# Ledger of designs, part 36: VH-VL binders against q17rb8r558to768

Target 1, 211 residues: q17rb8r558to768
Amino acid sequence: TAELSHLTKNVPIFVCTMAYPTVPCPLHVFEPRYRLMIRRSIQTGTKQFGMCVSDTQNSFADYGCMLQIRNVHFLPDGRSVVDTVGGKRFRVLKRGMKDGYCTADIEYLEDVKVENEDEIKNLRELHDLVYSQACSWFQNLRDRFRSQILQHFGSMPEREENLQAAPNGPAWCWWLLAVLPVDPRYQLSVLSMKSLKERLTKIQHILTYFS
Short names: E, the ipSAE of ESMFold2; O, the ipSAE of OpenDDE; V2, 0.75 times the mean of E and O plus 0.25 times the DockQ between their complexes.

## First folded at step 19 (VH-VL; framework fv_romlusevimab)

Design a05 (at its last look DockQ between E and O 0.71; V2 from the best seeds 0.57)
Fold by ESMFold2, look of step 19:
Structure a05 (fold): chain C 211 residues (1-211), chain A 122 residues (1-122), chain B 108 residues (1-108)
Amino acid sequence: as target 1 above (211 residues)
Amino acid sequence: QVQLVQSGSELKKPGASVKVSCKASGYTFENYAMNWVRQAPGQGLEWMGWINTWTGNPTYAQGFTGRFVFSLDTSVSTASLQISSLKAEDTAVYYCARDILGATFDEYFDYWGQGTTVTVSS
Amino acid sequence: SYVLTQPPSVSVAPGKTARITCGGNNIGSKSVHWYQQKPGQAPVLVIYYDSKRPSGIPERFSGSNSGNTATLTISGVEAGDEADYYCQVWDSSSDHYVFGGGTKLTVL
């Protein structure tokens, strides 16, 4: 339900990998604490939990992405195969624990819409340039690498007519960040951004290195 | 565990050449840029340039566009610095240092090799 | 090209606070990174992006950057903090990394 999808207090946190809006995140869950966390998410009807990467100073990163559970298969040996997709991004406000797994109080992030006519025009120009760079990069990839991306992540999402319609910006940006082999510190930095212009600029820098 | 292990110290005569190697381990070599930094005896750190390990393209700082050549052997995760026509002024410790996306963006060096001392004397 | 200026030396008594400055025109608009180098050793990153610490660096190390000056601050200075300290930035006009001249910290 809509109410249950707006969790902000004591949100269960899976500490593992980077997750991104709109990007599938298939999980193989074997640890008892995370099996419990997943089961609770299903039984309470929320069907979601936060995903954060680990951090040596704070146990997990200050930013993450909610994962929406699409399907779960409990295996006889106690493992779970969990099909998820990324939803809302968040900032961690307060850290906690429950029954061996981490929790957090969080603040959801949305892109700040640009309303100035000149800024909208500049944003569209930047978007089209970076999207073209991404397409060129993908078309010119080594065959082995392209095949691995298509097999695991599928094709790059099509560009969207309204760049600012989605609260997290264009889906192709997150797909691209998921497939590029850039350092996790850069991935986390981009995840935290509320400016589409800033995100596109960072993506452009990453593409420049890998082109 | 990320490590950058450099080749051993070298004693050379003026006019000779030297190749300093930097072998990376504990990470995917092609995903991170490699930089070279020089430190003459009693002096500070001097950035020499970098090489894009994904494309193989080197970039040299001003003053290092002549006798200095950066190269890669990605099959063994190794970056190399070759200095030709050695001069006494080339006597220094040479470091390799990793950054994320190279000198086209605001980066820092998170891991350094142990340094290779090149001594040029007659 | 862009120039970073550091004092050649700084002396601080044990247990006190050391402040090492890095001057540059409008350095506050840049990200400043700091390295510690002990004699005969490679540099080690101690602060990045003005104020962030890599894992393993004590909380005693902190950084700030505004206007024309970035500062590395080491509180509760210990003898083991004696080293040369370098600031570093990226100069967007040249696409070059630039180091400061280095500051020798002496704990007296």
Scores: ipSAE 0.589, ipTM 0.830, lowest interface PAE 1.7, mean pLDDT 91
Fold by OpenDDE, look of step 19:
Structure a05 (fold): chain C 211 residues (1-211), chain A 122 residues (1-122), chain B 108 residues (1-108)
Amino acid sequence: as target 1 above (211 residues)
Amino acid sequence: QVQLVQSGSELKKPGASVKVSCKASGYTFENYAMNWVRQAPGQGLEWMGWINTWTGNPTYAQGFTGRFVFSLDTSVSTASLQISSLKAEDTAVYYCARDILGATFDEYFDYWGQGTTVTVSS
Amino acid sequence: SYVLTQPPSVSVAPGKTARITCGGNNIGSKSVHWYQQKPGQAPVLVIYYDSKRPSGIPERFSGSNSGNTATLTISGVEAGDEADYYCQVWDSSSDHYVFGGGTKLTVL
């Protein structure tokens, strides 16, 4: 799992694509504003920034995911290739700007734990069912698509014994969300959910559509 | 840019058949469900159903079973609506509309075709 | 079947604020979307997910949804806003998309 960020104020925001917890997000940074952002992130020692998709109403979406910088390769022409991985999800509280790039005050999202034994049982059953459906879907993909997914995102994470151990829930759900060919707006809705049951339900619906 | 372009207006006799096409461009056709909406003259919008562009499976709303057939030609990113045994009451403008995913989701129609007028008259 | 209720017509003077309501049982628990349709044209999405605006839609268009009523608000109404407006939801019980009856907005 990615390291958790304690940054909540004036978090630098990369406005580009969807990012998800535990999911690798390689970036090719060529814009000066983002070059600066990345350099500052490294210099300050945080090595983190937020990722949000563009939003027509608010410049960038109300929800996003922190990215942890694992490695940066600076190119001679000033560009950089940045190896990042998804950390915590967040909700945007306030938007700002700094030296050409967006910033935000944020609050982190964590799943609400289910305490009732019956609900836990039901959640496990749903989880296992959807996982199986996900595996089936992936296995039935064309070879070229499957290979591309594996190359870019790696293999589907295994099931966890404790579904509620991580604040973001099972990793395979985010992996799957990243690889499903759905509109980012829909992906964003799932990212914002604090209920594993709700996420699983939506994921199941997506799988049903593509099956 | 996303575009949905529908076929031209149709004038038919009762009992005839009509096929309305909706050609999509500017996006991956199979990743978004296609909906059909009817609007009779002077009336409101009425959802007819949707077709899964990934599987080709159609789902028809109540009142639109039997004579109405949704189909796809994915090779040309085209959805089609066929109405058989046309009645006067079928006179309406028919719209195709892209869903953000599918009708099983609480979603919306972000892009619409320009509409196809079908007139059924003796 | 799930039913959405809209007033047949709303009139407003230029520069004033128009409010178009969409009633439905517990509609606040649903996502409401709004479409504008001008005469002889296809519907255009103006609000989605209760309050979000698509690209190209002016900020004077806004939406809210709570309880049993969703509302489309158009501030600073212009002559060009004269159109029919439809609310829309998805009904999970029937797996149907449902439109309201539409509201004709007249700019006086």
Scores: ipSAE 0.445, ipTM 0.797, lowest interface PAE 1.2, mean pLDDT 93
ESMFold2 (binder alone), look of step 19: mean pLDDT 94; pTM 0.957

## First folded at step 20 (VH-VL; framework fv_romlusevimab)

Design e01 (at its last look DockQ between E and O 0.66; V2 from the best seeds 0.65)
Fold by OpenDDE, look of step 21:
Structure e01 (fold): chain C 211 residues (1-211), chain A 122 residues (1-122), chain B 108 residues (1-108)
Amino acid sequence: as target 1 above (211 residues)
Amino acid sequence: QVQLVQSGSELKKPGASVKVSCKASGYTFENYAMNWVRQAPGQGLEWMGWINTWTGNPTYAQGFTGRFVFSLDTSVSTASLQISSLKAEDTAVYYCARDILGATYDDYFDYWGQGTTVTVSS
Amino acid sequence: SYVLTQPPSVSVAPGKTARITCGGNNIGSKSVHWYQQKPGQAPVLVIYYDSKRPSGIPERFSGSNSGNTATLTISGVEAGDEADYYCQVWDSSSDHYVFGGGTKLTVL
């Protein structure tokens, strides 16, 4: 529901890996604290929680992505396999704890729209260029890596006609960011950006290295 | 745990060549760029360049072209620096340092080798 | 070429706060990183991206960057903090990493 989508207070935080908008994030939950968290998320009807990477200074990173629970498979031993997909990005405003797992007050992130026609044109050109580079990079990967990526993340999303239609920009950018073998700290910096141009620029740098 | 272990100290004559190795462990070698930094006795840090561990392509800083060669042996996660036609001015400690971001854009060096002292003396 | 300027030396009494500056043209628009180097040892990253601390670095270490000056601040200085400190940036115009000249911090 719309109300649940705007959960910003005491958001349960799963501290693990990077998550991204629109990108599937399957989880194997075995820790009791997170088992509890998942159960509560389902029981309360929110069916969502935040995902953040660990941070040595603050327990977890200042930025993360909401995960929407699509399905949960409970195992006899208490573990669960959770099918989730990335939703909104967020910035952590306040950190807390609840029954062993982390919580946070958050604000959601959205891209700043570019209004100038010339800037839009430039953005389109950059977008198309980086997309092409991404495709080339993926096609040139060794078969085993390509297969692993496809199995875990699915296919690369297609280009969108309107680059600014979604608050998080094109889906393929997040897919690519998820599959690129770059340090999570760098991925985090990209996740936190509200400029598609800036994200594309960084992604291009990453692609350049791995090409 | 991430570690960069460099080869031992070298004493060379002018005109000779030296090869310094940097063995990486505790991470995926090809996912992070490797940099080389020189420090002459009593002097500051000087960036020499970097090598792309994914492609194998080296990039040399100004002043470090010609006699300096970066190379890789990915099978053993090792980066190497070779200096040919050694000069007295090449006397320094040489460090390998990992780029955390896997690219050069606004990167920093989060792990360093212990350094290799190269002394060039007649 | 882009140049970073550091004071050659800074002295501070134990328990006091040391501030090491790194000057550069519009350095505030760059990401500044800081390294600590003790005698006979390799440099150690102590601050990255202006103000972030790597794991294992005490909270006493902090960084800021604005305008033409980046600053490494060490609060509650200890004898063990005596070392050379280097700032570093990436210069996109020359495609070079650039180090400052280094600052020797002496704990009195």
Scores: ipSAE 0.696, ipTM 0.869, lowest interface PAE 0.8, mean pLDDT 94
Fold by ESMFold2, look of step 20:
Structure e01 (fold): chain C 211 residues (1-211), chain A 122 residues (1-122), chain B 108 residues (1-108)
Amino acid sequence: as target 1 above (211 residues)
Amino acid sequence: QVQLVQSGSELKKPGASVKVSCKASGYTFENYAMNWVRQAPGQGLEWMGWINTWTGNPTYAQGFTGRFVFSLDTSVSTASLQISSLKAEDTAVYYCARDILGATYDDYFDYWGQGTTVTVSS
Amino acid sequence: SYVLTQPPSVSVAPGKTARITCGGNNIGSKSVHWYQQKPGQAPVLVIYYDSKRPSGIPERFSGSNSGNTATLTISGVEAGDEADYYCQVWDSSSDHYVFGGGTKLTVL
């Protein structure tokens, strides 16, 4: 529900990998603490938890993405396969612990919309250029690499008519960041951005390297 | 753990060639750019250029577009610097240094090789 | 091409604060990275993007960048901080990395 989707206090945090809005994030859950965390999420009806990468100085990164639980498959050995998809991005305000797993007080992030007509036009032009660059990169990708991407992440999302309709911008941007073999520092930087222009510019630089 | 291990010191005569190798380990070699940095005796650091490890395309700083050649062997995660027609002024320590996307973006060198001393004397 | 200017030498007493400057035209619009090099060793990154510390670098290392000057600040200076220090930027107009000339820090 809308009430449950606005959790900001003591949000349970899975410390593992990068997650992105709209991108599937299938998980193997084997650690007792995370099995407990996910069970609680289902039992309480929230069906959500935050995903953050680890950080050597702070336990986990200052930015993350909520994962929405779509399905859970229990294996005979007690492990779970959890089918999730990325939702809202967030900034960590305060760190905590509960029963062996991390928690956080968080602030949700969404893109700042551009309203100036000239800026919207420039944004569209940049978007179309970078989208075309992404398509070219994917088509020219090594066969084994492309096959791995399709298997784990699916096809690249189609471009969207309204670039600013979604709070996190176009889905294809997040798909691309999920599949690009770039350093996590760049991935985390893009996750934290509230400007679609900045996100597209960073993606363009990454694509240029790998093209 | 990320490590860049360079080949040993070289003593050469003018007119000879030398190849300095830089073997990377502890990360996916093709995902990070490789740079070359020169330091003449008693002098500062001088950026020579970089090579895109994904595409194999080198980029040379001004003054390094002639006798200096960057190359890769990705099968053994190795970047190489070849200097031909050696001159006494090529006497220096040569470092390999890793960054993320190379000199097309604002970046820094997070890991360095130990350096290779090339000495060119009669 | 873009030039970074550093003082050749800085001397500071143990326990005091060292400030090493890196001058450049409008350097405040660029990101500045700093390296420490001890004799016979490769450089080591100590500050990146003006003020961020990589893992393992003590909090007493800090950086700032404004106008035409970036500054590396080392508080509570120790003998082990004696080294050459280099600033570095990316020059977008040439697509070149540029180093400063280096500053020798002496702890007396």
Scores: ipSAE 0.632, ipTM 0.834, lowest interface PAE 1.4, mean pLDDT 91
ESMFold2 (binder alone), look of step 20: mean pLDDT 94; pTM 0.954
OpenDDE, look of step 20: ipSAE 0.688; ipTM 0.867
ESMFold2, look of step 21: ipSAE 0.601; ipTM 0.824
ESMFold2 (binder alone), look of step 21: mean pLDDT 93; pTM 0.951

Design e02 (at its last look DockQ between E and O 0.69; V2 from the best seeds 0.00; counts 0 for: pae O 2.7 > 2)
Fold by OpenDDE, look of step 20:
Formats: structure tokens, C-alpha cells, sequence
Structure e02 (fold): chain C 211 residues (1-211), chain A 122 residues (1-122), chain B 108 residues (1-108)
């Protein structure tokens, strides 16, 4: 099971939307190539595939997020509804193709830890500030948008005491990134960052724009 | 498809005012900032500033404060540049250009208007 | 203020490779974007984030950025590539977008 979580070669890639660590990503799979992909993922036991947005230079973006299949509902006509959640972020090293769907050799991304006490303190302060701004932003949204977000993504995760415990940093950051109405290119840039500070900074810019 | 369509050429006298419009289509207007870029005859591109299409707040580059005003009409997805007290040195082509969330981070201008020529002559 | 320096002009024969440089202090730590402007036309984004191509831009166009120099490379230059090329960055210190002075590419 642990080894399966470290799939790095010929990872099947679903080219569709942005996905983020810890964020649910429900999918309606109707294309034959992706039906096959999902089926194989289940049969092989990995129950994982990569999610990438389309790219102008390549078939898909250089960065993505693994999706863990939690549940699959197969419909009589061959379609499937797939319950997935975001796992590890990755960078694409090599692109391939298998039976109509894209594959990739990947490397996983993890945040670089900050070890300096002063930097940790600053990071905490920034984190708390941006979190507060995020809360404020969400609270000030129009009711219809707030409701839609809650329905699709759930509530914003709470703050974590240890900001560096998870390799992807705090979950609320990814939730926020998922719900912010920004261009996928911008979201992708944040997804690719290995610095929590940088992510927070960029997220703060987004929040400032929409405030 | 994304399009930015600007108003037509303008010929003005010194001291007059001009308003250049930029109508956006093919995308959610409020999700992208609008920038203004000036290009004097035979010269390079000069960034004038940007306007937050969500909040309506303008930010002006150094040298473009006072006589230059950015505004929006979100109902028709239009950004406008007004120049008052026109001078001969204001003669230039003015471009609107879209970027992602404006001048807040490391962004670029992915779509441009066709430009509006403003000529100031006595 | 942050300054980007481009050569005023570059000449290249058809089919050859043109390289347009953009110099800036520690520009390698910034994202550089490139625009093509043909006579009488608006600028067109040809490279963004140092090396990425927008949709519709030929593979002949490529970019790199390191140290104090960013470079736009156009391989297999065609007559239609004759244009002015501008580099652009965001300067966080001044909160300004900054353009280079532009380079006129002449196809001989």
C-alpha cells in the first residue's frame, strides 16, 4: 500500500481541472479513455491517478496533483461517478500515452521546511494574517457564492498548530486556492511552489485583489 | 475567444480631454485586471498602471498621476482611460492589456487591445 | 527603478537563429515575458514565465532566463518574424511592470 502511494512511473493522467491536496474532487467520467483509466486504476490496486489541466505547449501542465479514488459508482451506460480526494503534488518529468490516455513520469513535491526560529515566527505571523483575511473574504461573499462553495468544497479547514507537519502545508490554503475564482494558470503557479511563505504571499495577493 | 476592443483614433487640441475605452469579451471581466500601456511614436512600451476590475481601484505608475484616470463600466465589461489637460507629449498609441489579478505579483499581459492613437496637435 | 536593457537591433538571415537578450540585475530571479510587435500592430505575447509559449506561437520561439540575462531565441527565422521584441518583468520593489527598450529584429 505504501509502495503504491509512491507511483512515479507511467502515472495515468486525467486532463481536466485543477486538483489540490486534501481537497475533494468529484468526477463524472464519460470518455472511454478515462473509463479505461479508472477501471485499470482500481484493478491494479493503486486507486490513484494524476490530475492536470491542459497546457498550451504540452498535452497537460507540468504540475498536477494525485487523486485518490475513494469510491466509484459505475453507471449502466458505462459512465462512472468517481469520488476522489487530492493527494500529493507532482512535477511532470516525462509525458507518455497509453491506450488513448496520457501518462507521465513524475516526481513528488514537498515543501521545504524552514528551520530558522525567526523565519518560523514570521511564517506563523504571515499564516495567521492570511488565514484571517481568508475568513474575512469568505464571510463577505455573496450568499449564493458562499453556499455554492460550501456545497461543493465544504467548510474551510481549521488552522493547524504545526504549519510544517504536512508535506503540503496547511490544508486551508489548498481549500482556499480551490475556491478562489482565479485563472487556473495562477492556481497552478501556487500549486508548484515548495515554499509555504511563497504560497501564502501569493494567496494574500489574490485575497487582496478580491477585497 | 478573448477580445479587447478599443475605441477609435482621437485628434485633440492641447488642453482638451480624451477618453479611450476598452471593451472586453470572451471572459469574466472581473477576474482579470486591466492595464494601460502607452507607446509614443517610434518609442517603446511604457506601463501606465492598472485597474482592479473587481474593486474598481486604480493604481497609477510613476509619471502617470494626476491627469490620467482609469475607470470601469462593469455592466458592459469596459475599462476606460481618461487623459485631461492634454499635451503634445501625450501623443501616442494607448493599449489596454489584460493580466491575471493585476500588478500584484509576477504576471504578464496575455491579451491586448488593438490600440488607440491619440494625437494632440494645435 | 528596475531597468531592463535590450540591444536596439538584431539582424539575422532567413533560416538562421536570432537571439535577443534582455539584461537586468538578477533577472534570473524574476519571471521574464516577451512580446512581439509588428509594425502598426499591437504587441503579442510570445513567451511567458521565461520559456512558456502561448497557444498559437510556433515552437521556433523559445526563452531562457538565468543570472542577469534573459534570452528570446527564434530558430529558423522567417521574414514574418521581423518585428520589435520587448521583454517585461514585474518589479516588486517599485510595484511596477517594467518593459525593456525593445529590439528591432531585421530579417536580411
Amino acid sequence: as target 1 above (211 residues)
Amino acid sequence: QVQLVQSGSELKKPGASVKVSCKASGYTFENYAMNWVRQAPGQGLEWMGWINTWTGNPTYAQGFTGRFVFSLDTSVSTASLQISSLKAEDTAVYYCARDILGATYDNYFDYWGQGTTVTVSS
Amino acid sequence: SYVLTQPPSVSVAPGKTARITCGGNNIGSKSVHWYQQKPGQAPVLVIYYDSKRPSGIPERFSGSNSGNTATLTISGVEAGDEADYYCQVWDSSSDHYVFGGGTKLTVL
Scores: ipSAE 0.027, ipTM 0.647, lowest interface PAE 2.7, mean pLDDT 91
Fold by ESMFold2, look of step 20:
Structure e02 (fold): chain C 211 residues (1-211), chain A 122 residues (1-122), chain B 108 residues (1-108)
Amino acid sequence: as target 1 above (211 residues)
Amino acid sequence: QVQLVQSGSELKKPGASVKVSCKASGYTFENYAMNWVRQAPGQGLEWMGWINTWTGNPTYAQGFTGRFVFSLDTSVSTASLQISSLKAEDTAVYYCARDILGATYDNYFDYWGQGTTVTVSS
Amino acid sequence: SYVLTQPPSVSVAPGKTARITCGGNNIGSKSVHWYQQKPGQAPVLVIYYDSKRPSGIPERFSGSNSGNTATLTISGVEAGDEADYYCQVWDSSSDHYVFGGGTKLTVL
């Protein structure tokens, strides 16, 4: 379909913050270029745009996450409140510009499934260990930090029975990355990973540092 | 902009103590690990260990478990290295260096202090 | 503990390519980081995770790592590249960071 062509070529890019699959990303949009970008996304029916962090070398990072537009509320002062949620992750193949905003040709990322029975067992063991560490960390947070997380991100998603069912892996992993105050380069590295084992290992390092 | 600004150079006699401070700015201090690196005159870089700025727990490299003490004052975003019972062999430039999550995986130092020269001479 | 070996010095003519090696047992299974230190200055990160370049480092700096050797490559060398260069890894058996002995790059 024509919409699929637009989703991988000349994809509009909002250059701002980290976004993660399944995680809400509310935006206040005031710049005319981004207001135009969002209006076009609605008018074409795609209702999506890419989110990337800035990069001094390349204008924006080599990896990002598509944001799905859930709702747009236009304010009298010209700002827009855009309710989005993270969708597919992507790698940037080629950079461009259109009417003042960045664009990219992209390739979507999905996790590579592990099929060896011993490796699946090891993956389940690692997952359960890291999930338990995440739960313990959350239970031991000071009240004000816990309240801030619950207010902005909600509760930690429940563990999933099939670890490899979702193309981006378990949702709780992305929730955790969204709430933990780790360096954006580390976050971007995890976003780019197609191995659930590597993602869990990186998350474990974060949890170990923050107790 | 991330900056690590260290205290001034010191001239000390054997047996004295010295405290090297490293004040961080331009980032959230407790979200990044702090390392100490020694460089003796004409020598290479030697990692001394690190301190977890979130928990306050220090980890010392082999050979630095005695007279060397890492500490923090998070209220002023400052890490400190104290060296007691100074010896001539402690003469070196001491650097603070930031990493992301400490010496628990394949990590690197993205920002360094300017260095503090400690000279121990009779 | 784990040892990294670097040549003490490397000389290169201006405009040519410098290659600085960092040897270690099975270093290709580790991530290698590189630092530049000019006289009287603090080290500066120039390559991390074998081949990635931090912001502000020119494209002529590149890195590779396989087998028992990691290499920092500086193409089109300039007088301003004259410095000491250190490789660094993390050793999982000791939870120690390890530096190479350093290589002095001299631009003729």
Scores: ipSAE 0.683, ipTM 0.849, lowest interface PAE 1.2, mean pLDDT 92
ESMFold2 (binder alone), look of step 20: mean pLDDT 94; pTM 0.957

Design e03 (at its last look DockQ between E and O 0.66; V2 from the best seeds 0.00; counts 0 for: pae E 2.6 > 2)
Fold by OpenDDE, look of step 20:
Structure e03 (fold): chain C 211 residues (1-211), chain A 122 residues (1-122), chain B 108 residues (1-108)
Amino acid sequence: as target 1 above (211 residues)
Amino acid sequence: QVQLVQSGSELKKPGASVKVSCKASGYTFENYAMNWVRQAPGQGLEWMGWINTWTGNPTYAQGFTGRFVFSLDTSVSTASLQISSLKAEDTAVYYCARDILGATFNDYFDYWGQGTTVTVSS
Amino acid sequence: SYVLTQPPSVSVAPGKTARITCGGNNIGSKSVHWYQQKPGQAPVLVIYYDSKRPSGIPERFSGSNSGNTATLTISGVEAGDEADYYCQVWDSSSDHYVFGGGTKLTVL
């Protein structure tokens, strides 16, 4: 299982929307090429594929997120409803094709850890500040919009004590990034960052805009 | 498709006021900041500032405070630039330009209006 | 204030490669964007985030950014590429967008 999570060659790529670590990403798969892809993913036992947004320059973006298949429901007409959740972020090294769907050689992204105690302290402070801002933003949303977010993405994850325990940082940051109504290109820039500080800073900018 | 359509050319006397409009379509207006850029005849592009389309808050670049006012009519997805007490040096083409977000971290202008020529002459 | 420096003009023969530079202090740490402006027209984004091309922009257009210099490269220059080109950055220190002075590209 752990070894399967390190698939880096010829990773099947679903070109559709943004995906983020720990964030659920339900899919309705109706295209034959992706039906095949999903089926193969299950058959091979990997139960994973990459998600990338489309890119005008390279067919799909240079960065994406792995999706873990939790459940799949095959419909009689060949369609499938797929319950997935975000896993590791990745950078695309090489693009390919296989039986109609895109593939990629990838490298996984992990945050660079901060070692300096002062920097850690500052990072914590920034984190807590932005979290508070995020909570405030969410609470001040219109009821309709808030309800939609909760229905689709669930509640905002709670703060973590250890900000650097996970290679992708705190889960709430990704949840927030997913729900913020910003351009995917902006979201993509955040996804590609290996610095929690940088992500928090950019997220804070977004929150500031929408506040 | 994303479009920014600006109001027509203006000819004004010194001391008068002008209001340039920029109507947006093809996207969610409130999700992208709107920038204003000035270009004097034969000169380069000059950033004037931006307006937050979510909050309505304007931010003006240095040199564009006082006589320049950014405003919104979100009901019709329109941003406007008003220039008061017009001077001859205000003669220029004025552009609205959509920001990927809000003139913050490493953003760019992906769509531009066609420009509005404002001529100030006695 | 942060300043971007462009050559006022660049000339290139058809089919050759044009390079337009944009100088700035530690510009390599910034995201550089490029706009093309043809006479009497509005600017058009041709490169964003140093090297990315918007939809509809030919592959002939490319960008790079390192050190103190960003470069817009146009390979296989065509007559239709004759235009003014502007680089642009966001300066965090002043919270301002900054444009270069523009470069007139002439196709000989």
Scores: ipSAE 0.387, ipTM 0.782, lowest interface PAE 1.4, mean pLDDT 92
Fold by ESMFold2, look of step 20:
Structure e03 (fold): chain C 211 residues (1-211), chain A 122 residues (1-122), chain B 108 residues (1-108)
Amino acid sequence: as target 1 above (211 residues)
Amino acid sequence: QVQLVQSGSELKKPGASVKVSCKASGYTFENYAMNWVRQAPGQGLEWMGWINTWTGNPTYAQGFTGRFVFSLDTSVSTASLQISSLKAEDTAVYYCARDILGATFNDYFDYWGQGTTVTVSS
Amino acid sequence: SYVLTQPPSVSVAPGKTARITCGGNNIGSKSVHWYQQKPGQAPVLVIYYDSKRPSGIPERFSGSNSGNTATLTISGVEAGDEADYYCQVWDSSSDHYVFGGGTKLTVL
């Protein structure tokens, strides 16, 4: 329900990998603590949990992404595959533990919309330039790497007409960040950004390195 | 376990050439930029430039555009610095240092090689 | 070209606080990184982005940056802190990394 979908206190956290809004995140679950965590999420009806990468200083990173459970599949070897997709981004406010898995109090993140008409025009121009750059980068990849991306992450999302309609900005930005082989510190930095201009600028710089 | 291991110290005469190697391990070599830093005896650190390990394209700091050549062998995760027409003033310790995506990212050097001493004397 | 200025030396008694400055025109608008170099060793990162500590660096190391001065602060100085300390920035106008001249910290 809507009440359950807005959890901000004692949110269960899977500490494993980077997740991004709109991007599928399939998981293999075999550890008892995470089996318990996921079973509770399904049984309580929330069908979601937070995903954060590990952090040497704080056990897990200060930013993460909620994962929505789409399906669960069982394998003969005792593992289960949990089919998830990224939802809302969040900042960690406080850390906790429950029955062997991490929890957090969180604050959700959304992009701050630009209202100035000249700034919106400049944002559109930057977006179109960076999108073209991303397309060129993908087309110039060696066939081996392109095939691996398509197999694991799927096709690049279509460009969107209204850049500021979605609270997390254009989906193609998150897809691109997921497939680029960049250091997790940069991935976390982009995940934390509430400015689409800042995100596009950072993506442009990353693409320049890998082009 | 990120590690940068440089080649051994060199004693050279003026006019010779030297090649300093830096072998990386514990990470994906092509995803992180490599920098070269010089330290003359009793002096401070001086940035010489960097090489993009994904494209192979080098960038040299002012004053290092000529006798200094950065190169890569990605098959063995190794960056190299070659100095030709050696001069006495090239006597220094040469470090390789990793940053994340090169100069334009306002980066810092998170891992350093142990340094290679090049001594140029007659 | 952008210039970073550090004092050549700083002396501090054991247990006291050392402050090592890095001066630069409008350095407060840049991100400042600090390295420790002990004799015969490679530099080691101790502070990045003005005030962040990498894993393994004690909390007694801290940093600040405003106006024309960045400062590395070492509280409770120990003999093992004797080293040369370098500040470093990226200069956008030249697209160059720039190091300060270094400061020798002596614990007396």
Scores: ipSAE 0.425, ipTM 0.778, lowest interface PAE 2.6, mean pLDDT 90
ESMFold2 (binder alone), look of step 20: mean pLDDT 93; pTM 0.941

